# VH-VL binders against q9m1h8, part 27

Target 1, 233 residues: q9m1h8
Amino acid sequence: MEETMAEEGCCENVESTFDDGTNCISKTEDTGGIESKRFYLARTTAFEMLRDRGYEVNEAELSLTLSEFRSVFGEKPELERLRICVPLRSDPKKKILVVFMGTEPITVKSVRALHIQISNNVGLHAMILVLQSKMNHFAQKALTTFPFTVETFPIEDLLVNITKHIQQPKIEILNKEEKEQLLRKHALEDKQLPYLQEKDSFVRYYGLKKKQVVKITYSKEPVGDFVTYRCII
Key: E = the ipSAE of ESMFold2; O = the ipSAE of OpenDDE; V2 = 0.75 times the mean of E and O plus 0.25 times the DockQ between their complexes.

## First folded at step 10 (VH-VL; framework fv_ecleralimab)

Design D6 (at its last look DockQ between E and O 0.56; V2 from the best seeds 0.00; counts 0 for: pae E 2.7 > 2)
Fold by ESMFold2, look of step 10:
Parts: C-alpha cells; sequence; structure tokens
Structure D6 (fold): chain C 233 residues (1-233), chain A 121 residues (1-121), chain B 107 residues (1-107)
C-alpha cells in the first residue's frame, strides 16, 4: 500500500514513443468526447478480458468510471498512455502487452517500428493490438515474425464486453479433466463433439485454442436450462 | 529447456517393492499432468499410469496390469513425480520413463531418459 | 480395451518414401500422435494431432488419419530415420494406447 507496486512497473520496460511517426490521436475536437468514450469502453473490456484469461489485473482498473478515465487521460487520450501491461497470474515472469493503434493505415513499416519499440521489453509472451484501421496482408504477415503471439482486435469489437449480456447463453470453458469426464460419460471421442470455429467472438475473447471444449447454457423461462457442448476447431 | 530425470531403478526379487523418482525442471510442474510409460527389453511402449495436476483434482489412473500394485504420487514443492511399485512380477521388468502430457491434449511432448527396473529370481 | 495395430517392420530404399500404418477401429475420430525411438534413447515426438510437426522435425515427416487407418509418411528417407516408430491415441474407455511399434529399416 505505501509503495508504487502498481501496473506502472510493467510499462517501464516499454518505450513511450512509436518509431512510425504516429502522434497521439487526441487532437481533434469534433471526435474528442466520442473518442474518449470509445477508448474507455475498449480499455475496460481489455482489462476484463485479460482478467478472464488469467492475468493479474488491478480491481481499480476494472471499476474505473468514464469520469475518472477522463480525469486521468483527458477527452483526447494519448494512445501511448492507454497501453496495458500485466503479468500472467500463474507465471508472473510472463507479461502481455495491449497497444492501442491510431487511425492511420497499418503497414509493414508500422509493424516493424512497433517491433523495434518493444524489442527491449523483457518478459513479453503475448501482445494484443487494438486497431482503428484495416491491416493489409503484408502487415499481417509481418506480425508472424514476432517471437510471441500477436492478436488483433478492431476497437469496435471491444466496445461491449460480450460476456456481460444477460440474454446471451452462459459460456464455461472446460479444463482438460472436465473434457475427459464428458467424453467418458457419453462414450464419445474428441472429434464427435459439435464444433465452434476459431473466428467465433467468444473463442477470440477467451483466446481459446483448438480442441478446447465449452459448455453453453441457454436459460429459458419458465422452463429450465438447456446445456450443450462445443469443441473449438 | 524442459528436463525430466528418472532415478531409483535397480534389481528386485519378485514380490518386492521399489520406488522411482522423476525430477522435473524447466516448466511449471504443478500445472502438468505427469505419466509413467514403460518398455520391456526389446518390446514396445506401454502406458503405466498418470497423475493429474492438483488444480484438476490430482487423481490417478492406471493401466490394468498394474492397478492395485502401483501408486503414482507427486510433490509439487520438490517438482518430483513418484512411482511406488509393490508386488513386483518378472513381467514388470522394463525401462520406466516419466513423460509430460501436453496441457491441451493427450500426448507426450517431453520424456526423460528412463531408469531400468529388473525383476528376477 | 482399444487396440492399435502397426506392422512389425517396414523397409525403404534411401531417398524413397516410407509409409508406416497404424490401424484401429474408427481411429479417424481420434487424434493420432507419432514417436520416433532410436536405440538406447527415449522416444521423441515427431507428429501430433494427426499431421502437425513439433519444432525441429523436418517437413519430410508428415501424417494423415482417416477411417480406420493413420499413416506416418517419411519422404526422402535418410539413414538417420532408421528407428522404431510408435503411434498413440487417447481413448475414452482405454486412456492412453500405443501401437506395437514398427521398425523402419533404411537400405
Amino acid sequence: as target 1 above (233 residues)
Amino acid sequence: EVQLVESGGGLVKPGGSLRLSCAASGFTFSNAWMHWVRQAPGKGLEWVGRIKSKTEGGTTDYAAPVKGRFTISRDDSKNTLYLQMNSLKTEDTAVYYCARDYYEYWYFDYWGQGTLVTVSS
Amino acid sequence: SYELTQPLSVSVALGQTARITCSGDNIGSKYVHWYQQKPGQAPVLVIYDDSDRPSGIPERFSGSNSGNTATLTISRAQAGDEADYYCQVWDSSSDYVFGGGTKLTVL
């Protein structure tokens, strides 16, 4: 409580300036209020997503209000200050970085500049890019040269946390033991379960991998719940 | 640099007991499912049994020929897997390997070099 | 008591393609994994999930799985490929099951 044992320690290993020449997006008045709201929503969803993936996330970040966000970051936030860097709870030496990209097109040069910018950050094992523009095929290929996995999310996909919708089915990820019990109970083999595609929004939200199984619960009033299971393909 | 090192093999009379150890390093041992696989001289690979991670129940499962005679345990504070073998038979003569299960599926991505157990009169 | 059957031996001329089969009832519904074992050594994973290669395994190793037969294919066979090869699956009733092994001889 006395010292700064905060998330800021993760960000110390990340260079504060992008070498691609990008300035912060916060200079336009006609989009400032709307832009700060979008960044607030996306950043909050990103924290919730990281928590749900097993990363150590400070509760203060999850409970931050829009007013508090604007007090800290302004109505035209500097993108560099929005970055998230948090450790994996099961192995604190492994960290994930979330980078908010600007509105300019993402090119091979942009990706290479990002790679250089983060090259000195020790302990990164994953990265998420929050995009405001499309990324062409060449830029996508350049992401594969990183020594760790890089995911991309259009900012629009993070404006709402899909796991919070009460009218959506409940999604529960089975661990390997629970998957094994399910298959034994029904005398089934892995490939005999119905599939969910890797492109599915929930699959991407949880960062699920092939062969993981999810339990889906649909609630129906006044009748009870309906449960089904799906395997990631 | 995952490493698995078995020890404790040797010569034992039928009906005797022996305890094998497998020292693990280079990964988070407490999250892993760990296995014993054996190979009789000149023969094929045979699954012996496994122990799940404690977060997934810590339960054990055994192949039919060893049920009731072999016990698998783990000590996560020492990163060590154990195989207690009782009521040994000559057919238990084999090299015993410890192996790590892949976290997402049921295959062995890393193996130790094995330790020889000889059961003879 | 799920069983996997492999031929006892397969021979291949240097530089030719070797095929090692692994047969089981409805094996196509399972993921098949393959291990290479050289004399005096522990097994090494060479194929997982039917057809995927771990890092460090040459692309000349490939796999397929359909119906009742999975196949390990080694193209451009080299002397260093001479080894025993085992297939393995997980089965909901029998847990971890290995094939009997196939000795590959490179001439």
Scores: ipSAE 0.409, ipTM 0.794, lowest interface PAE 2.7, mean pLDDT 85
Fold by OpenDDE, look of step 10:
Structure D6 (fold): chain C 233 residues (1-233), chain A 121 residues (1-121), chain B 107 residues (1-107)
Amino acid sequence: as target 1 above (233 residues)
Amino acid sequence: EVQLVESGGGLVKPGGSLRLSCAASGFTFSNAWMHWVRQAPGKGLEWVGRIKSKTEGGTTDYAAPVKGRFTISRDDSKNTLYLQMNSLKTEDTAVYYCARDYYEYWYFDYWGQGTLVTVSS
Amino acid sequence: SYELTQPLSVSVALGQTARITCSGDNIGSKYVHWYQQKPGQAPVLVIYDDSDRPSGIPERFSGSNSGNTATLTISRAQAGDEADYYCQVWDSSSDYVFGGGTKLTVL
């Protein structure tokens, strides 16, 4: 008759107060800091792009630090102040305008308002719109009413300069005579040149147009220079 | 508006000479390649020759039938294209058009109204 | 020398679709251009680079190019479309080459 003493194990309720003071540091992501950084990067890339397209760019604009940019434009830059207007080196009478658009949807009304605003600018031969929102079909059509070429870039495409990530090939645009000589020399037809699409980021960066032929020179040590030709389609 | 106006056409005897002119307006003439194209009565279009822009060497090319007899020249200060025709033959009888080949084009985007050249004994 | 071949004539009924062909060796590797010429007038560019239209040319005009044949298509033919049509290419050996021309008649 072995009395199996049921040892009542005292389950001590250790109230482990896990004071998980996980201070959710709501990193208030300084939304202003992020916005200013985006504009800084995009504007810098725009200046680099314009330089590489043959426009006259002040070196001070290319060397501007984020801190200096914020000191000049603030954490919430006024879009009008971010505008770039520079002349073409080969023809100082021709100017290009870069306009930074807001986050609001771009409408026909917005495009018309912009057209009125820039109508007094003498010597504009091109414009670049930096977009933070989608442009509808009607707004796109309204861009064709400008007396000069308008290019659009999503701001995201300008946050990184594509030419800095690629071994920078030397790019030369052939004139019509050089193109003809190339085709004759190699007994090629115009459509037999390797293609670059007009939508290609490289083509867009350099502002290349359909039917232009570019000479691309790659320098590879120790092999030397490799040259290729491509036609924009 | 782009305009091309030919002049200098007329009647000439075989072996004779004639000089055509084409006055250009409405565009930067000095940047354009300029061409002469001819059309014999009731026949098709025939390329005669071209002159390139001065910035691209200003060289000239000619179709085989007119090579050595015809000379194309330009005066950019006057926006004028010329066709000097020497040793004219009866088969050179045609309306002569000046045409523009501009920038990256390999085609003729603008044409003059033409001038008639008649080579007859 | 490079040569382009066109039919001498094409007929189309009013409101129907006309097709004018231009044949050449490997013409699909070239850009083809088309000109309209009405009686007593200068040629007018109607299609360039196979399929592109100059400003002021109606959408009824279209072009295609593949293999050995380029085609000018004129949809909903009008009486005013009656003209001679010429194809043209650039060739590395022959420079600028025209087809023989096609007379389009609208019936």
Scores: ipSAE 0.736, ipTM 0.946, lowest interface PAE 0.6, mean pLDDT 90
ESMFold2 (binder alone), look of step 10: mean pLDDT 94; pTM 0.954

## First folded at step 11 (VH-VL; framework fv_ecleralimab)

Design G1 (at its last look DockQ between E and O 0.66; V2 from the best seeds 0.65)
Fold by OpenDDE, look of step 11:
Structure G1 (fold): chain C 233 residues (1-233), chain A 120 residues (1-120), chain B 107 residues (1-107)
Amino acid sequence: as target 1 above (233 residues)
Amino acid sequence: EVQLVESGGGLVKPGGSLRLSCAASGFTFSNAWMHWVRQAPGKGLEWVGRIKSKTEGGETDYAAPVKGRFTISRDDSKNTLYLQMNSLKTEDTAVYYCARDYEYWYFDYWGQGTLVTVSS
Amino acid sequence: SYELTQPLSVSVALGQTARITCSGDNIGSKYVHWYQQKPGQAPVLVIYDDSDRPSGIPERFSGSNSGNTATLTISRAQAGDEADYYCQVWDSSSDYVFGGGTKLTVL
C-alpha cells in the first residue's frame, strides 16, 4: 500500500514586494491613518482606471500624494467628498460617477437613498460603487433600477492597480475598425475569437463590454512577444 | 433622444441623380458608423452602404448593386449623413432609411425613411 | 454571398408564443439581430446580439442562436406584435445581410 505522498505544491505566495516607496504602514498608525490610506489608494486607482477607460481625469488627481490627500480630506474622509465625477473624453455629455460606500451593510434602502441623492446629476451614463461591505441580493437587484450601468468594486480590488503589476501583459483595446480588420484578416466570425469573461479583473478594470476585443501582449524573455486576441463575453 | 431624419427623396428619371440627407441628433454623431438601408415597395430590407467614423478611418462600403453609383458621405459639423445616388435605375425605387451602427454591426436607431421613386 | 432565410409568414393565436426562424450557414458563430417593422413604419431593433433586448422592448421578446438557426420568440403574443420581422447579421465577406423578412399575423 504505497502511500502516494501528494506533494502539496507550495503555492509560494510570491509576495510581490511592490517596492513602491510607500513606507511599511507602521503598526502604530492610528486607525484613522489606515482608513485614509485605503481611501487614498482606492481613489487613486479609480482615477487611473477612469483615465484608462477614456474619461477626462485631471493629472493633479493622479499625482496626489497621501500627505496631500490627508490635507484635503482629513484622516477620516467624508465619503461624499471622495466622489469622483468626470466626463468621457469622447463625449463630454456623458459622465461617470464613483461613489464610495460606507462600512454599513448595503441595503435596498441604501441604494434608493443613493438613487435619490444622484437624481439631479445630469449626464450620468455610468456609476461605480466602491464597496466596503457586502451587498445583499435585494440591493444588487435595486442597482438595475438605475437608468445607467452600475458597476461595483470591493475597495480591496482598488487598493492596487492591477495594470501596474510587472508581470501583467500589455492590454490594448481594439476599436470597432480594428476588430473588423482582425476578423477579416483571419477570416473569423465574431464568436470564433477566444473569450475573456466579464468577471475578469482586467475586463472589470477597463470596463470592457461584450463583443469588445483586446490585444494581449505577453513579453517573455528571451522568447519575445506573444500576442493573443480575446473577445469579451 | 436619438433622432434620425431623412430628406431629399422624390421622383427621378432613370439615369438621373438624387442626393439624400439624414439629420442626426441626440448623440455624438461623429463617433457613430452610419448606414443607408433601403426597402423596395412590398419587399424586404436591403443594406445599401455605410460610412465609418472619421476617428476610425471614415471608410465607406457599399452593397454590390449600388457600388460605383452611390456615394456615402458625412458632415460631422452638421451632424448630417448623405447619400449621393447617380445613374439611378428603376430597381433603386425604395424607401431609404438612415440607420446608426453605434455598437457592433447592428442598427439600433432608424430614421423614418424617405421615398425615392425612379420612373420614366 | 452570405444569405439568411426566413419563413414568409408565421401565424400565432393571441396570447400564444410565436417563433420566427432565421437560417444561415454557421449562423451560430455570428451575432444575430432582429428588427420589427410595422406597416408604414421604420424598422425597430427588438433583439441584438442573439438575445439582448434594447431598452423599451418587452420581455416577451427573446432570441436564441445556435448551429444554423436563430430564433426570435414572442411569448404571449399581442395584436400589436403583428408586423414584419427581419433577422440581420454581419458577415466578413458580405457585410450587412438581412433575412427576407417574416410576416407575423396575430389571430
Scores: ipSAE 0.784, ipTM 0.955, lowest interface PAE 0.6, mean pLDDT 91
Fold by ESMFold2, look of step 11:
Structure G1 (fold): chain C 233 residues (1-233), chain A 120 residues (1-120), chain B 107 residues (1-107)
Amino acid sequence: as target 1 above (233 residues)
Amino acid sequence: EVQLVESGGGLVKPGGSLRLSCAASGFTFSNAWMHWVRQAPGKGLEWVGRIKSKTEGGETDYAAPVKGRFTISRDDSKNTLYLQMNSLKTEDTAVYYCARDYEYWYFDYWGQGTLVTVSS
Amino acid sequence: SYELTQPLSVSVALGQTARITCSGDNIGSKYVHWYQQKPGQAPVLVIYDDSDRPSGIPERFSGSNSGNTATLTISRAQAGDEADYYCQVWDSSSDYVFGGGTKLTVL
């Protein structure tokens, strides 16, 4: 294959500058305005991320304003109400759950309680925990006992959607059939594709798993499109 | 829990036909590539063929010794994989396993197998 | 067509470390998977993608793959580890290829 390989740069997320709304000035409440804005930003990014992963996301959630969010959830939202549960468009029997965790330390007991709480949610094939505190080593190991994949994101990583940065390449995820045909066509073995690490920001954003292949297309004038393939490791 | 159960094995004369079934449960069958792997008595494992998920086109592929004689099909509404074996030969005598290829090209779950004996 | 070669048998003393090899041309470019088969039973996946363990497989099972040789390693061998072991790869030309199998005897 004669494809130009373009190394993708990683950009740090940009935390939004908080300003208290005019109404926060007129009321003697605690820091609820800052809390609700952080949940709004993270929740909006989560919906965008789920849409980009192929989940069925309600358009109203993608266009929700901060004011509308506060009208529905309040200035100190109850975390259980913030949860997101949406089906995969290609297989509606598969659902993903997004849970917003509080500021309390996350322990093995917390993880087990969550497991019990969601045990009746039929069709879950994945879960995302949005964290505001560190998980100790034992709590992290407890996540592996779930019958499906559990991902964690610090809330700080969701305050800005990284795919909105300038010069974002087109990314297409190959299914298993497409990967097989790519390898056969070029007489390549699995490990002969260039790699992306699981911890790469784009890999985490799309929830890509080991051995999946992405097709990356850069549109660069005046040369035109450059196509590269990368395998997750 | 993932479960695969083969049936339809038995004794058949050379030139005969036999149809094997594999009942699947505990996973989204329509998303999995499904395989047949056989093992002659006292011998090693031999790949027979596969059928891809219908969401990815449902293409079948076969090992050379069985090409043209064996046909793999699937019924996603019944979560069942089939192997139609025609023009059977004595060298087709084996335990036939149903296997799931859910990730990338390895068999994470196997059935217990069904014995096919081809003899005069 | 791509071929995998395994020794016919390997012996290990109880509590010691067994190593079962799988040889193939440039096998290090492929992911190697390992299956355990006990008498009268179906194969069970014990290692995938060279070195990963499926749920329920003890940590004493490990794998490596480099150059022309992949190795399944079973530390602290137990009587219950006595079985046939098969390596398997996917090859872009030959599809699914199994090794000939290795009989592990625990003494």
Scores: ipSAE 0.496, ipTM 0.837, lowest interface PAE 2.0, mean pLDDT 85
ESMFold2 (binder alone), look of step 11: mean pLDDT 95; pTM 0.959

Design G2 (at its last look DockQ between E and O 0.67; V2 from the best seeds 0.00; counts 0 for: pae E 2.5 > 2)
Fold by OpenDDE, look of step 11:
Structure G2 (fold): chain C 233 residues (1-233), chain A 120 residues (1-120), chain B 107 residues (1-107)
Amino acid sequence: as target 1 above (233 residues)
Amino acid sequence: EVQLVESGGGLVKPGGSLRLSCAASGFTFSNAWMHWVRQAPGKGLEWVGRIKSKTEGGTTDYAAPVKGRFTISRDDSKNTLYLQMNSLKTEDTAVYYCARDYEFWYFDYWGQGTLVTVSS
Amino acid sequence: SYELTQPLSVSVALGQTARITCSGDNIGSKYVHWYQQKPGQAPVLVIYDDSDRPSGIPERFSGSNSGNTATLTISRAQAGDEADYYCQVWDSSSDYVFGGGTKLTVL
């Protein structure tokens, strides 16, 4: 009875050395400098993400330097001033709000307070909460009381734009027609496409929804381009 | 609020023609795939046809029973869907519903329908 | 052509659980949607994508889909749940397909 030891292939955590020329935060930066930089990076990534999701984003916000950011928002930015509210390009009546949360624990009370605060915002169809602290289960449940979808991002996930990684495959989101054509072409049912989980970092970045299909192109020299399709589940 | 309002139903003789309209409001009509679904008296729902958004080709598809006789069109400037029905048959007698397919291949909003009666 | 089969009628006692089935070949590989239609009214989407609920639809409504059968479940049936229920799928060859409908009677 030869026990075939299934070699658990150690998925080597490819520590993607983001050789982003982001200067090592010099140890001597004042705590305020670190905080402002963190918000700068997260806010910039949020704008990029919103752009890539099809929202109307001002190019000036994308090109803002850290120095300019600090000039506008200071070393200790007021969280309310960091908020982003932009319309969807395809439907200008639909707006998304990005809210930067504080370092305090997020409670039901915090969520309710936010709900009251944004209640006067017309045309909100989505919200992103940038979190600096853990959200408890009750607070998470309270997010479902909003009349629109609320997404949460730890601020750490926004410090680097995942799409700018050199080794990242090209991702294209299929429209409804393209999806239909794909399914017809291959005589596939909707659930027969390979899956991508909603928790995937790319899925979250692009704000992909259930049943959306992405075209993923892997470029491997010298073999060429490999294309795969995945459906969000 | 999303609203769909059908109009143009009525009595028509076999072989006649009728044009239905569906006025849409409360959403970006131009982005939606729009459908006609019919229901004969005391019968189930039957898909009639669809028109895709212009951005996605604006093509039309029809159910076999109506193919070649019915034409779906849209005027995005008026937020209006149309169903041109030609060569009408008695079996075309039904309430005709306008429906939105905004996501993937289901009807999230329906109009109240308009009755088409084909009778001699 | 792709076809969906539903029972003609289902009866449920008030406060009990109703189950309406929709059968189709390999329907589990498709997404199933459900519509409620009350007499003299337009259909209303009550379940989409097998189990998702539109806003405003009570939690009493749930859906499942596996193998060759999708099921709409209505827990704690109320008199107001008396209606016709239709399942619907998209098929690559047949486009949009409805079931024949099921009349739910609440006793």
Scores: ipSAE 0.777, ipTM 0.953, lowest interface PAE 0.6, mean pLDDT 91
Fold by ESMFold2, look of step 11:
Structure G2 (fold): chain C 233 residues (1-233), chain A 120 residues (1-120), chain B 107 residues (1-107)
Amino acid sequence: as target 1 above (233 residues)
Amino acid sequence: EVQLVESGGGLVKPGGSLRLSCAASGFTFSNAWMHWVRQAPGKGLEWVGRIKSKTEGGTTDYAAPVKGRFTISRDDSKNTLYLQMNSLKTEDTAVYYCARDYEFWYFDYWGQGTLVTVSS
Amino acid sequence: SYELTQPLSVSVALGQTARITCSGDNIGSKYVHWYQQKPGQAPVLVIYDDSDRPSGIPERFSGSNSGNTATLTISRAQAGDEADYYCQVWDSSSDYVFGGGTKLTVL
């Protein structure tokens, strides 16, 4: 496009330690477009992640465009409006809550305030905090006082859905019976399966817990599929 | 809270039959693997058998001493586990515990047990 | 069939450290679980997965497992720790296996 070519002399995506007077003016005037895009990307990934974990997610949320998101939430979305609360498909009495945290530091006081705020939400069995700031050790400890699992994700980790990366292997989660059958079939003991780290991005994406087993299928042309099993450590 | 309550124990003659029940509450019984564990007077713990959740096949497994004589079943609508004991022997005398299999092959909750005495 | 061996009894002086062993062929390849049983009571899980403590179990209880031996360690033994202790594993060929039990006496 002719506007695009006329603008080629401007800074594209350069961070400069010093200002030599040639920096792109867009740095100075970026007030809301980047913020809304970050929330849009993270929120869309969160919905996809919840769907893939087995929660009932409205398809309209998955198909929302950036333009539509901005029409609904604005360019500086209010955090309360971004929250997600959806039931588990297999047990609709169980709900998960996703809370988008602000840029201020997260302290024990912040965690206690959140605890009070959600105290009447019946049926919560899990919560995900999307973080934009550091959480100090005391705040992390305070998360253990919730009567359910609380996960944290830096917003940066949700800007891209890792399952959409080209050449990602197929991942299938074994239930307890399938794990037992695997071990019996090969005369293996629990600790003899190869491990997959708890902090692995795929483990985090699916919310896998220690001792669960995943079946990983790599599609190799022309050799065909290669299957491995990994136990979460 | 998770609660398991056994019942149906008593005195029976060798060769007789007895049916034990375990009433469960405080968890989704239909998703759980359930076990029977016994303890002869003055002796240690002995695994008797189990039944898996129906969603994972609902199959049963038994320890060798009871295979063919004992049958484990479940009624998910009543949150109840059963142990049918046939062809009872004096060595079956024990306190029988109902136990829940916690995630990966250990027992996180136990009932208080019911005594079965097999004697002439 | 897979078997677990425990000593019949262990004695410990009040305030000292007790160690209860559970021996089995290559037991280090398995997760070991431990139960406490007081007279006339049902067993209570005190250690699972070798070294993890359920909620409500004091940190005096710890566990380890390597090679052919798993060990339940009770530091600062108290009178209330006097009980029978059982180890347990799952084995791919023998299913659920308990040790014979160890009577802990706090002197």
Scores: ipSAE 0.435, ipTM 0.811, lowest interface PAE 2.5, mean pLDDT 85
ESMFold2 (binder alone), look of step 11: mean pLDDT 95; pTM 0.961

